# VHH binders against c4kar8: the designs that were tried, part 58

Target 1, 263 residues: c4kar8
Amino acid sequence: MAELSTPSPASPAPLDGGRGDELEKFTLRGARQILQLLQDLITHRGLITAHTGGGHSFMTAVLKVDEERGRVVLDPSPDPQANRRALAAPRLTCVTQLDGIRIQFPLVGLGEGQDKGRPALFAPLPAEMLRLQRREFYRLQVPLAHELSCLLKAEDLARKPVEVSARVIDIGAGGVAVVVPTGAAEFVIGGTLPACRLALPDGEPIELDLEVRNLNRQTQRNGTEQLRVGLRFAALPRAADTRIQRYIFKTERALNAKARGGL

## First folded at step 22 (VHH)

Design kh23
Fold by ESMFold2, last read:
Structure kh23 (fold): chain B 263 residues (1-263), chain A 125 residues (1-125)
Amino acid sequence: as target 1 above (263 residues)
Amino acid sequence: EVQLVESGGGLVQPGGSLRLSCAASGFTFSYYAMAWYRQAPGKGRELVAVITSGGTTSYADSVKGRFTISRDNAKNTLYLQMNSLRPEDTAVYYCARVEVWYVDRSGTTYEFDYWGQGTLVTVSS
C-alpha cells in the first residue's frame, strides 16, 4: 500500500511588532468574531505554526474551542523539547493561512495536560486575532513610465500653505509612498494633509485626506537629497478604492506578463 | 456505558486502615487520569487524590502522608490505601474519571465527567 506524501503549506513568519498600528484595522477583538475564526480553523483543519521565540517554532492545530470556559485546546508537538519551549515561553505567536487569508493570534498562559485522555495544550482564548487578505497588505511598486503623482497640500516652516507635486513610488489599499525634494515642505508624523490629489491614469484626480505615517531621508547616487513620505488614506470612498484596486490589478497583470516573456 | 464501582468501605477504629478499590469499565482506563474525592455528612466535596495516566500523584494536604493512590491498568482498577484514619476522614468516597486536566502558571485544573455511587467509610470508636 503506497502512501502519498503531500507537503504541508508553511505559515508565514510573524508580522513585525513595529507595524502594529497599521494592522489595527485588520485586528479582530470581538469575542464572537474570534470564536468564529477559531471554529473555521478547526473545521478546515488549519495547520498552525506556533512561534516560541528565539527562532523556534512547532506545528500545531486548534482541536477545540470552549466558549463557556474561555479556552482553546491545541495539539501538542510529538517533540517533547518543542512542548517544553512552548510552555516556558511568555507567549505563543500562532500563524496560519486559510484560503489565502493570513491569520495570526497570540496565546498566553499556556498549560499542558489532557483532554478526554489525550495529551493537549490549553490556553485562554486570544484577546485578538489578525486577519489579512492579500490586497490589504500588498504594495505595488509603481513603474516610472506611469508618471503617477500626488499633489500634497502641506505647510512650510512658518505654517504657510504650500503645494508639492510628489512622485508616487508605491501604492496599496491603505496608502501611498511618495518622494519629494528635501525642504519642499515640513512633514510631521501623525499630521494630516487635507484635500490632496492623487492622479491615476483612468480619470480625474482623486481628492483625499492623507496622514503622514513615516519619513525617510535618502541620498541618491548623484548626491541629491530626497524625502520618502509614507501616507495613509484617511477615509477612502468606495469609488476611489475601486479605482485604486483596478489600477493595481491592471498594472500587476502587465508587469507579470512582461517578466515571463509576455505573449 | 462508562461505569465506576467503588468497594472496600466500612467501619474502622481511629488509627486503622482501609483499602478502597474502584473497578472501571466502558473506556480505556490507561488513558485517563483518575481521582478519589469524598463528601462528609453536611459538607461539600473534597478532592482527596489524583493519579495521572503516567502515574504522577497528588494529594490534599489533609491526607498527605496517610493516603496512597495507585492504579493497576491491567485490571482497570484504581486504589486508595488509607492509613492512620481519623474521625474527620468519615465520608462517602467516590472514584472519578478526569475529563480534562492541565497545569499552567496559575496551578492545576481538574474537571470530572463520571463518578461512581460511592463507598462509605466511617471512622469511629
Scores: ipSAE 0.651, ipTM 0.852, lowest interface PAE 0.8, mean pLDDT 86
Fold by OpenDDE, last read:
Structure kh23 (fold): chain B 263 residues (1-263), chain A 125 residues (1-125)
Amino acid sequence: as target 1 above (263 residues)
Amino acid sequence: EVQLVESGGGLVQPGGSLRLSCAASGFTFSYYAMAWYRQAPGKGRELVAVITSGGTTSYADSVKGRFTISRDNAKNTLYLQMNSLRPEDTAVYYCARVEVWYVDRSGTTYEFDYWGQGTLVTVSS
């Protein structure tokens, strides 16, 4: 009887520091907004994964929000060891989902006690809460076999127009990440690349405008330097959006089926 | 309705002993931490002792070693045994239900939602 080792839930990848500016627009810092979101979590009985560090986590829920005292009350773990870890941790990272939106918030200054005769964990209200709309932030890692490409209309260092065929490495509803050879073109963060062409397997390339959002130099194992370019869809027609979403969905389904041994 | 009724107060000589009782009703007594407060004439309220639902006790420094808080969950009754009474222990003693308590890095917090009418303890020669 082979004990099927349930794959340890992958620790949420640290929000890559380079996405700081992009995440800021999704970060709530207003007291009223934070309170409302916490109240919504209570109303919907949202289960929260609280990360204590070191790869440890436990399931909890917001039980109460006390606006007057600036306090949040959480359900303790049934595991006393998990609670001890939580109390010892300098910070809890709470992760949950509400209506398909990923919510993440830190709690610091955790205490244990009782609320109206019930064991509870106590913390000050979070200073910030991150709301990540899945649609905008989800990025599908493109299988190499799909050979997705994007023809970029850019400029070189001399401001001469150049066309660069770039491999798409990830795709989401909001944009793509591509890899280009170093020196193939000059990219400026915030710059627009007009009339680019995204090639999907399901038909003709999609013409679209792209905005450069980030640049990252990567060195391959072979020592070759490449430039990873994060691109936002500046203006995406509805039909194109639908095609992109369909591709993502179909690909995810196929990947999941393969992972389950079905292909 | 939550009710807390204190009894056992009275006049006692210095060095004497007294046992206070608090009869609780209107809630599940065994689930709540309970406390004794006192208020001396012209002074503010002072937390005297706390007992958790699990029986863990805490005392003010002024009464440590002299007072003992205890509970009988079957009788829904809180007790305060007071020994070696001093004139400075003269006060109205109140039974209180702890609505919230928690311990964090900054210390222990207690919040109370119900109080009794109190019982007077006078320590005088």
Scores: ipSAE 0.825, ipTM 0.929, lowest interface PAE 0.5, mean pLDDT 90
Fold by OpenDDE, fold request of step 24:
Structure kh23 (fold): chain B 263 residues (1-263), chain A 125 residues (1-125)
Amino acid sequence: as target 1 above (263 residues)
Amino acid sequence: EVQLVESGGGLVQPGGSLRLSCAASGFTFSYYAMAWYRQAPGKGRELVAVITSGGTTSYADSVKGRFTISRDNAKNTLYLQMNSLRPEDTAVYYCARVEVWYVDRSGTTYEFDYWGQGTLVTVSS
């Protein structure tokens, strides 16, 4: 009986460098801002999903912020294995939500010990915290198993109309990121792709207009080059918006449940 | 109020043995790591030994193999058994409560919030 290795939940895709400029607007680097946000997390007892890599994560919370010593104290996992993974990880990616705003921050240099007789994890203060204020900027990483696709109506180098089936890698209220083979079509930043079709698992494809917002060439581990295309929903019908939001919500809930050890 | 009271210090000959005690009160002793540190005349403070709440021990290289830190949680007492004492062990020995400790890639950090008045150990022929 071949143990079907449950595909490791895709590590949250590194915040792709191409969104760098847009994300910079939402990135807090000020020490005071970071401290305040961490304090807010404490005050609200916000649960944090800490990603250790390899598709592993555990639930934690910020217990204390020490400004003088420049450290944050986290609640350790009740699972010793999770804590071991966290300590072994070069970087912990913490994800949480406060007042509907997604917050993401890295922690590096984790240690384990005790604070006032209580077991705790210790880390230096994060150098930066991402605060996504607008729902439009939140992007759900699409599970590979969902096989979301978008049929793009584009043009080739000869300006001949072509249809490209693109895999959706992330989706948000404001748009999608897709991957296409290099050379499959020509994309122009600011250009509109009319009458595209977004396929969601819950029904018929959604017809929508897409605006090209960014292009990023990526080389896969196998040496294959792919083009990541960031697309904005240019004209999204209300019904389509509702469906997209529902999909995002449902998927997030499922992912969170799985992360909590839920079936 | 948190109190730490050291005892057992005195004059001892080189090669002799001494047992220090620290009586702890005002907190849940069993939850905290405890430490001994010493200060010789004209020298800085030196961490001598640490014992975690779980009983894991750590020693300074200078005392390793000669000193033993232990605890009795039922008595709220920390001990330092000192064997094969040397003149260089002459110091005031302090009991300390570890407020924070953690181990990371850079090493182990200890932070103390309470300490006693100390007990003098003199090793002299």
Scores: ipSAE 0.824, ipTM 0.928, lowest interface PAE 0.5, mean pLDDT 89
Fold by OpenDDE, fold request of step 24:
Structure kh23 (fold): chain B 263 residues (1-263), chain A 125 residues (1-125)
Amino acid sequence: as target 1 above (263 residues)
Amino acid sequence: EVQLVESGGGLVQPGGSLRLSCAASGFTFSYYAMAWYRQAPGKGRELVAVITSGGTTSYADSVKGRFTISRDNAKNTLYLQMNSLRPEDTAVYYCARVEVWYVDRSGTTYEFDYWGQGTLVTVSS
């Protein structure tokens, strides 16, 4: 009976630096907003995953916010080694969820001590807190078996119109990531690709305009270089949005069922 | 109600010794770090010594090697043994409960929430 090693939850992909502009819209920098959000975390007794780097994390909670002293108090890990890692880390990345919204914030300058006779971790208030609404930021990793594709209407280096069939690797309410062969077309960040066609398994392709948001070169295991293109839905009809959401929901359910051994 | 009551102060000659006591009540004494601080006439408050719940001690440079902070958790009592007393040690000595302490890269922070009425120590020839 082979113990199916439950795949370790994928470390949250580092916030790709190219999403900087979109992330700014969801970043709180106001002191009052930060304090309120931290207080909300306390009120809801939200568990926080604190990442210390190197793939290590521990569970914590905000115990107290001290506005006057500009500090946050956290629950230490029951694991002394985790606490040591946290204290040694130049930055603690805290991730939690409140009301279905992903919250992420950095803590720097961590210290250890005691609050009212109880062991605690101490840090200055975060300079910023990221609130990611699940609907907008969640990206479903598209199963290879679904063979989602997007026909991109782009230009080559000579500015000649070309059509490129791209594999969709992830999809969300706000856009898709696709992979294309290197040199297939020229993509410009901020550029619009009009009248593209997204192929979903459930019907006719969806015609939509796409905006190039990021470009990443990827080397495959076989040594072949591919270009990952992050695309935003620039103008998505309501009907198309509904279809995309339905696909995502259906696929997520299927994946979750499989993960639970139901399939 | 949290109470801290200092005792043991008095007049002593230079080079003499004195032992201060602080009786604590109204809280779980063994869970808290405790401290002694002093205030000399016309001077600000000076942290003298701290002892954690685990028994780790720290001292001001001015008293290091001369003073010893200790605790008896069974008696809910904090002590300060003062040896080789100097005129500059003349002050009102206060027992304090440490509400918060922590160590970070910048150093150690102590915050106090309760203190006693103090006991006067006078070192004079």
Scores: ipSAE 0.827, ipTM 0.929, lowest interface PAE 0.5, mean pLDDT 90

Design nh3
Fold by OpenDDE, last read:
Structure nh3 (fold): chain B 263 residues (1-263), chain A 124 residues (1-124)
Amino acid sequence: as target 1 above (263 residues)
Amino acid sequence: DVQLVESGGGLVQAGGSLRLSCAASGFTFSSYAMYWGRQAPGKGREWVSGITPSGGSTAYASSVKGRFTISRDNAKNTLYLQMNNLKPEDTALYYCAREWPSFDEYIEEYMQHWGQGTQVTVSS
């Protein structure tokens, strides 16, 4: 009876030289591959989080790939300030998902202009794209109709304990991303949120400890700024893990059925 | 312009203590979480500690937990790192940052505002 040693969730390796080698396996550098992936993003109307630095991002989309000019066309933010940040940034990091697989690519040399009479952002084609085909990076985009929420136990600006109900926007085996109202609570990268409650549709909320892994001030397509918080499951009971996995599987199946015209 | 200036580094023997300071200017210091990072020779940047804007919550890397204490004085626009029981493996350039990239996302551009750093050397 070989004890299946449950692989200890690999602590995210520091951005040290060792991570570079692992990422290389998932890095696309071929011009055709890059073009195809960008075209796939267009076809699927994938929303992209464009990180401008300084903890800021905005929602965008690839509108067009101009192969002749060697550039990508992005949808600008409705917020002029977000666009200014993007143009001032030495590098834009675009993050999105396709079929649950995380895609990340850098853009440099952003400019603004017009495409077919509409405002647009322009950048040279990315030199590389990351396609992270690993289970640990898989995140299910939560359907809005499911109304998943996570009750966060945090502190407010006055250092008073507060409970904040946050909408869950994506979920995976390792954690969740949530949206928190601006000013509702304070967070710090690496911080622990104990005894939080994740609400799934199939029963009672799951109590769990969360670790703050990411903080991002995100400008939405409607121009509203929200705080996106990436959270890791710091301590997850086995039963809870099973429930989360079941939810993900069931939801994926339903989404795939719908995409195939079954609903 | 955002400016961060680290100080307080130096040479110390193993088991010794240092207190680092980071003077911040060019932004509303009290509105931002602040971080300490370090870079050892031949290694990448490592997260050391973080503190919320109000100072009510703190976080530490496992390697420094129980030995280091992050604090801030918002009235003085200053971030601190008390380092006790220093070890040779703590030898690094220490820098303060207003932003820290996600641990799970490879978003290097988040680290746009950091100082020149202060060198900490721990001898055996």
Scores: ipSAE 0.768, ipTM 0.937, lowest interface PAE 0.5, mean pLDDT 88
Fold by ESMFold2, last read:
Structure nh3 (fold): chain B 263 residues (1-263), chain A 124 residues (1-124)
Amino acid sequence: as target 1 above (263 residues)
Amino acid sequence: DVQLVESGGGLVQAGGSLRLSCAASGFTFSSYAMYWGRQAPGKGREWVSGITPSGGSTAYASSVKGRFTISRDNAKNTLYLQMNNLKPEDTALYYCAREWPSFDEYIEEYMQHWGQGTQVTVSS
């Protein structure tokens, strides 16, 4: 099918009904501001999710900014297939969080090379970056020690009801992201999962309805692949919302205290 | 090389019905959730419906729920969209896709595997 005469499909226009005009006030286009923000990401050693399209992403980090050559340098994946997808993609959409602020930027023209004798990925500096400084975009990265889980009520590959205990990776005011074992259940973006149970520490599980917002085969920094499912809380009662926000606040304060060498 | 080829579009009067088909090849069709999307001229892409790999669960945009039915035949590698009680606002290029970007508009993801589409025109 490599020699088909049919033209490749054009990329669709941006999503309708979104917050496109609202995003403009969060968009950085100045070269100096972009360089400083990339340097801040390097300094804080934050993990970056690089979306390669086709339902795939990999975890990476910005290693450096080469200002003289006008490019950014990324940590390659130990999984060669993740690197091949990244190099073949027409663009990467990089997403991360810095000091509670969501950062997003596109990279185009990704190439493979070396940095300090180590393999690296590089691309021209992005022409724009989003710095979404709004509380509703905050996601707490859930500590593994909390063993936060969400019991999902879904269907298995045989179309039968199944309950899957999924580890919660991050949580915010509007939803969670979870990891699901491959083959344990089927999902579709836009689908709803009624009567799921979110298990928070220090309390009874919260029963809630969830909507699937994204599905992603994500390659971790160690090269392993996980199915990441983004889930939105539907019709959350105020008491449940308050419990979730209290958990987020308490956990963030504890993590910040440890990071600053607290008492 | 993933191939998705839509068919079944055409001109239809308001209130009428059409059945779209999407022939899939180049991948294990039964292993993927599948989607229908549409795009009217001058507008962005719109998610219409989705179906799990086995076909056990479906999802629909509120504008089409109760009128459209997504289905699949994994033995024939074919995805379907039955469209009933069509309205002029359903006029669009309809395409099938093997993935869909995050519903969060702040994450722009590239759709890699989608068809060229089939035109549906609904006259009043």
Scores: ipSAE 0.735, ipTM 0.918, lowest interface PAE 0.8, mean pLDDT 85
Fold by OpenDDE, fold request of step 24:
Structure nh3 (fold): chain B 263 residues (1-263), chain A 124 residues (1-124)
Amino acid sequence: as target 1 above (263 residues)
Amino acid sequence: DVQLVESGGGLVQAGGSLRLSCAASGFTFSSYAMYWGRQAPGKGREWVSGITPSGGSTAYASSVKGRFTISRDNAKNTLYLQMNNLKPEDTALYYCAREWPSFDEYIEEYMQHWGQGTQVTVSS
């Protein structure tokens, strides 16, 4: 009986070897640096998107860093299914932003338990954290009060044209992330959404073409699942770019002023 | 368990055609966008094409646009890639994928449900 050696799933070949080297300069591996960055995330109460695989993610936060035990404490999802996915995943990839800088870190060995009598997720401290200090990756988290929206022209499940008003979660010079109700429309990475309309507070909506860059099913903190869609500006007129930049700058300034206790 | 099995690859002459198939199992095929990628020798993985769950919308890399056609049969749980006017630069291992990493974000969890690939070789 020849033991059919199940071929070890070939480790997905790293995306273009050149990108790996470029990312190395943005990778933190120092224990103190990692601890400090995690503490900063706690201080800023930044929401973290935790990717569990299969195109699924949930919103969480770092609640505590336990240096003595060498572990990070995360806020569990209100959705038990999301937590099950997280616990079953060989790795959790956490993505967040601090001061407009994208932060990404892997967690391995996730477990569940209690912290001070409350349900919590636990993982060993990450061995590395990616801090992308590049302007091109900057994304402003849109304040909820601004109620930015993007009217997406897409197709529904029946292949009928549909217009979906999507809430804008973040915005940068290169694009937006939006949230769409599950089942409202179909998207595909690499797809183009023509003649969409981005609504800014300062005037008429901006008409623009969008390209779908990423998709994930995200469980929100309220337990509702939504589709997060990352969209790139395919062609942005200069005037529109200026307006977007102005909005970002103005909003950042206001947020910073508020953070300093000035408002 | 999610399974994706590619087939239809082979050796063809430049200007020739191939049709790749990907048999999907272990999940509700009709609920997911599907993708083709490829990896040429010594190069990274490249996005080739994508299709919405219903098949109503498709997307293509600029390098294959007008030559390749992605399609799906949800009743058969099968994804297809019709490749016409093949060029030597199309030589690669072609992968079927249920998830695709963001073009802007490297998240390995989106690469977990890829097939083993089918080899396409285009001779000059």
Scores: ipSAE 0.789, ipTM 0.939, lowest interface PAE 0.5, mean pLDDT 89
Fold by ESMFold2, look of step 22:
Structure nh3 (fold): chain B 263 residues (1-263), chain A 124 residues (1-124)
Amino acid sequence: as target 1 above (263 residues)
Amino acid sequence: DVQLVESGGGLVQAGGSLRLSCAASGFTFSSYAMYWGRQAPGKGREWVSGITPSGGSTAYASSVKGRFTISRDNAKNTLYLQMNNLKPEDTALYYCAREWPSFDEYIEEYMQHWGQGTQVTVSS
């Protein structure tokens, strides 16, 4: 073995790279397209998850577009710590969904100020927005009234087995996202949670193994912090897959019918 | 204020072993899941392993499972990676991190807290 005497290498590169060509067809760069999409988000009152880095995010919304100054105006968090993280971040990665289509855009140069006497966050308009029209990115935002839950078999802070009933906030073909109260259990990206139980409105809970795909300390619109856990379905039996797809389809149809005026 | 400092890298023959350390400061170490990543020359970041805040559960990339063991000592604010049966394809800059981006390939998240890394070189 050689004696190590070389200087430390440079810091690891950020994630970048191999997405470029595939994502280009989903990328909007025209100023008018960007303005229209932002206006659509305002009109639909879309909730936006703004990622501030370091495993943190907060919920926000676009309040308006200030075309004269070339700025977007965001709703600040009631939690001052979330706002400080946002203002300190080199960029926000904003993620939302519009009409079932995943929307993602960066904001840089975020500042704070007031809009009509109310606190607000400001940033230059993004130079591009992703409008990801692929079924694999679709996530149904679960209506609160459905009270979907997933029983997670995890470990607590003392390394003891614990069962945590976690509210499902979105569901797609490949997985769910859940919120977990702070301190209820421990998670790690890449970890597996065996024999969890997903409760849909009809029938018996679905038993399935879940893999943790993301972890995010998320500040809600009311200022409370929850742990958001993104979970992928491991090998999913066809019957379970069918039940999940049926739930998504029926819920989408019900929501669309309300948008068209119900009865 | 968050600092992560890796050590323990070096040159080793295939089949050999190394133990990497990551000294943490500037945050409550025991409150965070911790990760090892690696980056080979000319390639992107690769997730290697993760461990829960208490150390009760671990996870590994399939390429290293059974050969690498992640552990932590919360009293010493130190994360470890025991690397056994090393292969030339394990050659990379290894770094520890306090967070890891979503495994979803289209989620762009800014990774904020990782170390400078320690070089591991495995000769055939």
Scores: ipSAE 0.748, ipTM 0.916, lowest interface PAE 0.8, mean pLDDT 86

